# Designs tried in a protein design chat: VHH binders against TATA-binding protein-associated factor 172 (BTAF1). Part 6

Target 1, 176 residues: TATA-binding protein-associated factor 172 (BTAF1), of Homo sapiens (Human) (o14981r1278to1453)
Amino acid sequence: AFLNKYKLHGILCDDMGLGKTLQSICILAGDHCHRAQEYARSKLAECMPLPSLVVCPPTLTGHWVDEVGKFCSREYLNPLHYTGPPTERIRLQHQVKRHNLIVASYDVVRNDIDFFRNIKFNYCILDEGHVIKNGKTKLSKAVKQLTANYRIILSGTPIQNNVLELWSLFDFLMPG

## First folded at step 25 (VHH)

Design R4 (from Q4 with S110T)
Fold by OpenDDE, last read:
Structure R4 (fold): chain B 176 residues (1-176), chain A 124 residues (1-124)
Amino acid sequence: as target 1 above (176 residues)
Amino acid sequence: EVQLVESGGGLVKPGGSLRLSCAASGFTFSDYAAAWFRQAPGKEREFVSAIWYGGDTTYADSVKGRFTISRDNAKNSLYLQMNSLRAEDTAVYYCATGSYISPWQEGVDTFDYWGQGTLVTVSS
């Protein structure tokens, strides 16, 4: 993928929500496969497998998991639907290592940010990422604590020309 | 190749202090979670402390308030400052790291790479 090849972060906009999801799944699957091959060959620490994270509205978490299952075998992507009450999420934390993709809602990520900020991700995808356009919200601050080699924002809404809102998005894409 | 080398072990009196070091090669500590384990004679290897990727730390109840785990990124080293040592702290201490370490998972199987260990003996 273009973003991977050039070590870039980016925003993907598409009118069709399914298109963005499928494209993202392909990028994730391809990169995980490539990374696994490189690690198998080189045994370099920099090539060690890392999980990816998809953050989305709560109504879409199940959809992401389903779509991944439809278009990608578990050999490439094995998604964990990280949802439910706190007690359930604690249980799921014990299963995280069995998965190379975690799908969670913005609210869940915010609430469990102490857990998520202690994982280095390969990809961090923000579906409907415009929700972090306000950098002062608790949600935006939490999401910006996430660490990933590659960061992608998916949005169907045009990016506004508000400098502060744009800065918030770029702050996520290019931390530090 | 990933390699961990512990040092700093020795004989110390009860109430004394000791600082263990773990030097890493083949990887960068700042990119991974790391932990200290210990194994006393005739006992199972047990969790002592961890510093997770995000910098959060956890400790076994038996060492809370007495031990401190830390990293030096410049030296690519992991440390365990042990204060108020007790006889029951006597053990071989191991440094550990791994790939894709899930936070708060303190089991031995969570970690993939181990050092050779350094012996700490607390005796009057």
Scores: ipSAE 0.736, ipTM 0.880, lowest interface PAE 0.6, mean pLDDT 91
Fold by ESMFold2, fold request of step 26:
Structure R4 (fold): chain B 176 residues (1-176), chain A 124 residues (1-124)
Amino acid sequence: as target 1 above (176 residues)
Amino acid sequence: EVQLVESGGGLVKPGGSLRLSCAASGFTFSDYAAAWFRQAPGKEREFVSAIWYGGDTTYADSVKGRFTISRDNAKNSLYLQMNSLRAEDTAVYYCATGSYISPWQEGVDTFDYWGQGTLVTVSS
């Protein structure tokens, strides 16, 4: 089984705070693998694959793509670096089916919100999530149109497993 | 198991109306984009209409203004209301959905799951 071969645990997740990207990658890879296994066994809609989304500052989109590639094989997470001017982003839209993870900046998501709101995501991760603390901004209003099974907000505050679980539960209770 | 079953096809005269249904089972249909395609004898399967996750809809030029796609989440069903039917609308109509669908992409390769099809014949 894929999980046996790629036992995800331990040392990669012990750098809390500075390792929140790695912790998030472990969560994404584990859940996508579990959903794929359950889907193959049962063909249930909850297990039918959905992509995940990482939204981060534009200076960090490349870092996220690089970190996923460094720590995770593409059979578990295959990221699409959704970036560039509008013409390049239209080209990238044709590639979405070949990837289970999209990595985009906040401004790009805002500019292309009609595209992103038309996808249901498994996870939506907001890196540097303090950017949307003011709910009245155009950016915050755009980001709130995103829908996902689970929402995770990463911030410069110390990462806490309780806080992460609480946001996951919040997303579960208030999807859409 | 993911399953799509079309119904509502039949014989209808030009100018008439017909409503196609697609019942989905084994998954939460409303979480995914859904589309209608059709295939006339001797032709390739072609896009008719889609409803994307957020509720936006698109239509092939040949059916705009005459066909309306809709979805009933409570019944896990997709519909195609076809008005002002023409002989050229004669085809087998297919319901489709899939994983990782990119919005606005209307090619057959975008969709992974297909129903068996329902025949619509427009004549006389």
Scores: ipSAE 0.585, ipTM 0.835, lowest interface PAE 1.4, mean pLDDT 79
Fold by ESMFold2, fold request of step 26:
Structure R4 (fold): chain B 176 residues (1-176), chain A 124 residues (1-124)
Amino acid sequence: as target 1 above (176 residues)
Amino acid sequence: EVQLVESGGGLVKPGGSLRLSCAASGFTFSDYAAAWFRQAPGKEREFVSAIWYGGDTTYADSVKGRFTISRDNAKNSLYLQMNSLRAEDTAVYYCATGSYISPWQEGVDTFDYWGQGTLVTVSS
């Protein structure tokens, strides 16, 4: 799609939420496949593999993993469901090398931000990204430490109430 | 192609210092974690230190307080300052990096690309 082709950051808004997950999966799978093929063929450094990250509410992490498995072969996207208590998450950290996609909740990313800030991502997708509209919360400050080549915010509702909330979203999309 | 080239090894007396360098090329060095490993004669390759993507560092217990890892992304270089060297530090030192590196994972299987190594000998 347009964002992939031009490598732009953006907000994907869909009031009914009917296609955002599928559109995001298509973007992730397509770009990861293209970059892997280009790297194998050309040895171009830009194409050296990087994982992607989906951050979503805790009730949706399983849905994301299920949707990826439903619509993509693991050769295109191989998700790691990064969830559970701290002991389980430490165990899951050993599995990261075998997956090109991590799916985690906002609170888990905040709690483990030292881990996540030490990975460069290809895509970082914030599902229900309005949760960072207040830029001063611990959650917003944590997720803004994430680094990625491409950043996408998915939201079912436009942010309308004040300029500070809009600037917090843009600050994430355009870090620095 | 990804290349890592170590330098700075040599013979040094116990208590001395050396600074190792690793020149990286063929990839966007700043996007990836980088690490030093070493292999003593007759031993398996072991972790020495890493600098993770976000700048956090870790060290093997045997080198904490004596070795300092650093990187210069503008020069695509990784460094290991080794102070208070001991005979046990005698080894070939390797620079390493990789894709899909999980932070804090310090095993050899975490890293995909390796240099040829530089020999450090600590002896009287």
Scores: ipSAE 0.599, ipTM 0.843, lowest interface PAE 1.2, mean pLDDT 81
Fold by OpenDDE, fold request of step 26:
Structure R4 (fold): chain B 176 residues (1-176), chain A 124 residues (1-124)
Amino acid sequence: as target 1 above (176 residues)
Amino acid sequence: EVQLVESGGGLVKPGGSLRLSCAASGFTFSDYAAAWFRQAPGKEREFVSAIWYGGDTTYADSVKGRFTISRDNAKNSLYLQMNSLRAEDTAVYYCATGSYISPWQEGVDTFDYWGQGTLVTVSS
């Protein structure tokens, strides 16, 4: 993928929600496969396996998991649906290592930010990422604590003509 | 190739202090979680302390308030400052790391790479 090759972060805009999801899944699957092959060959630290994270509205977490299962075998992407009450999420934390993709809602990531900020991700995808356009919210601050090699924002809405909102998005994509 | 080498072990009296070091090669500690484990004679290897990727630290109840885990990014090294040592702290201490480490999971199977260990003996 272009973003992987050039180590760029980006915003994907598509009028079709399914299109963005599928494109993202392809990017994730391709990169995880490539990293696994490179690590097997070279044993270089830079190629060591890392999980990816998809953050999305709560109504879409199940959709992401289903779509991943539909288009990718578990050999390439094995998603964990990180959802439920706090007690359940604690249980799921013990299972995270068995998965190379975590799917969680914005609220869940915000609530469990202490957990998520202690994981280095390969990809961090923000579906409907315009929700962090306000950099002053607890949500935006939490999401910006996430660390990833690659960061992608998915949005079906055009880029707003607000410099501050745009800056908040780019702050996530290119921290520091 | 990833390699971990522990040092700093030795004989110390009860109430004494030791500082263990773990030198890493083939990877950068700042990009990964790392932990200290120990194994006493006739016992299973047990968790001592960890520094997770985000910098948070955890400790076994038996060492809380006495041991401190730290990391030096410039030296690519992990440390364990052990104060107020007790006889029950006698063990071989191991440094451990891994590629994908889930936070707060303190089991032996959480970590992929291990050092050879360094012996700490606390005796009068």
Scores: ipSAE 0.748, ipTM 0.885, lowest interface PAE 0.6, mean pLDDT 91
Fold by ESMFold2, look of step 25:
Structure R4 (fold): chain B 176 residues (1-176), chain A 124 residues (1-124)
Amino acid sequence: as target 1 above (176 residues)
Amino acid sequence: EVQLVESGGGLVKPGGSLRLSCAASGFTFSDYAAAWFRQAPGKEREFVSAIWYGGDTTYADSVKGRFTISRDNAKNSLYLQMNSLRAEDTAVYYCATGSYISPWQEGVDTFDYWGQGTLVTVSS
């Protein structure tokens, strides 16, 4: 909540690996609800709706979609499970207007980066964010083309032991 | 509130050029895709061109190579440079934007906010 108030970026680290998804869902739902209500009341430009993005390992995309549906009304978060072969993903692109959250795997985001870089996101969440510790990989370079008001990295392990790991993570969090 | 105001329409001869402008206000223009549509008398509103958030552009086949869309985020403005104009280009031109826009989707229903339009007449 503090990061949202000041439009800051952050890393959510949970030593026990418990509850990161729920914590993230609470952050997303709370901010999307607040922005939608402020926009309807005031027409404040900074509250005009934008979708959010969760990027995670492919084995977790279904879990994210299920957890959002379990804990949140679709009027607050309405996820699009962006998966499948290229032909299916093109069909899913037609559905983006009906959803305020996209859930996709790292490989899918990399493969479709031209699509994703053409959307400004409210939140961009990297689940299991260790994937960008090495800033030189093709995946890290693709992910850094994503733009968002807020960027969050979820990690079950502490960031431990070199400046390049920290720099790559903060380069994503604070590009430039 | 979101406001879009077109200008720059007018009368021009076939083969001529015209530059349309759209002034945007009431929102962070640079965060959203923007597009031009047009509507000829007695016809449905049709897609002309869009500039998507990341800077990529698309064009209707009928205008490709003749029209150029651009935007100036510092001025909150969208432009359409129209060259080699034809009688078939006669229409009211509208600028448009919206929330939750999916890149590459060029239907009227993709866009939520519209200007009042500016008339372009191409005639001898």
Scores: ipSAE 0.528, ipTM 0.817, lowest interface PAE 1.6, mean pLDDT 81
Fold by OpenDDE, fold request of step 26:
Structure R4 (fold): chain B 176 residues (1-176), chain A 124 residues (1-124)
Amino acid sequence: as target 1 above (176 residues)
Amino acid sequence: EVQLVESGGGLVKPGGSLRLSCAASGFTFSDYAAAWFRQAPGKEREFVSAIWYGGDTTYADSVKGRFTISRDNAKNSLYLQMNSLRAEDTAVYYCATGSYISPWQEGVDTFDYWGQGTLVTVSS
């Protein structure tokens, strides 16, 4: 993938909502496969497998999981639908290591930020990422605690020209 | 190759203090979670403390308030400060780490790499 090759973070904005999802799935699948091959070959610590995270609106979490299952075999991507009440999510936390992709809503990530901020991710994808344009919200602050080798924002809406809103997005993409 | 080497064990009297160290090579502690375990003779290896990737720490109930886990990123080392030691703290102490570590999972199977251990004996 282009972003992986050049170690870039970015915002994907296209007019096709489904297109962004599929592109993201391809990037994730390709990178996880490549990383696994490199680790198998080199056994270097920096090549050890890491999971990826997709954060999206609650109405889209099931869609992401379904699309991943439809277009990618579990050999490459094995998504965990991280959803439900707190008791259920605790149960799912015991299963995350069996998966290389976690799909969760913004609200769930916010509520369980102590869990998520203690995982180093390979990719962190924010679907409808414009929701963090206000950097002062509890949600934005939580999302910005996430750590990943690569960060991607997906949005079907044009990026705002407001300097503060842009700064909030860039702060996520390039912290510090 | 990932290697973990514990040091600092020894004989100490009840109420005394001891500081264990774990030096890593071929692996960077700051990129992953790390933990201390201990195993007494005839007993199973048990969780003592962990420092997770995000820096949060957890402790077994038996050592809370007495032990402190920390890491030095510059030295790529893990530490366990043990205060108010008790006879029941006698054990071989192991340093452990792993790649994809799920937070709060304190089981032995959570971790992939282990040191050789260092013996701590608390006796009058």
Scores: ipSAE 0.750, ipTM 0.886, lowest interface PAE 0.6, mean pLDDT 91

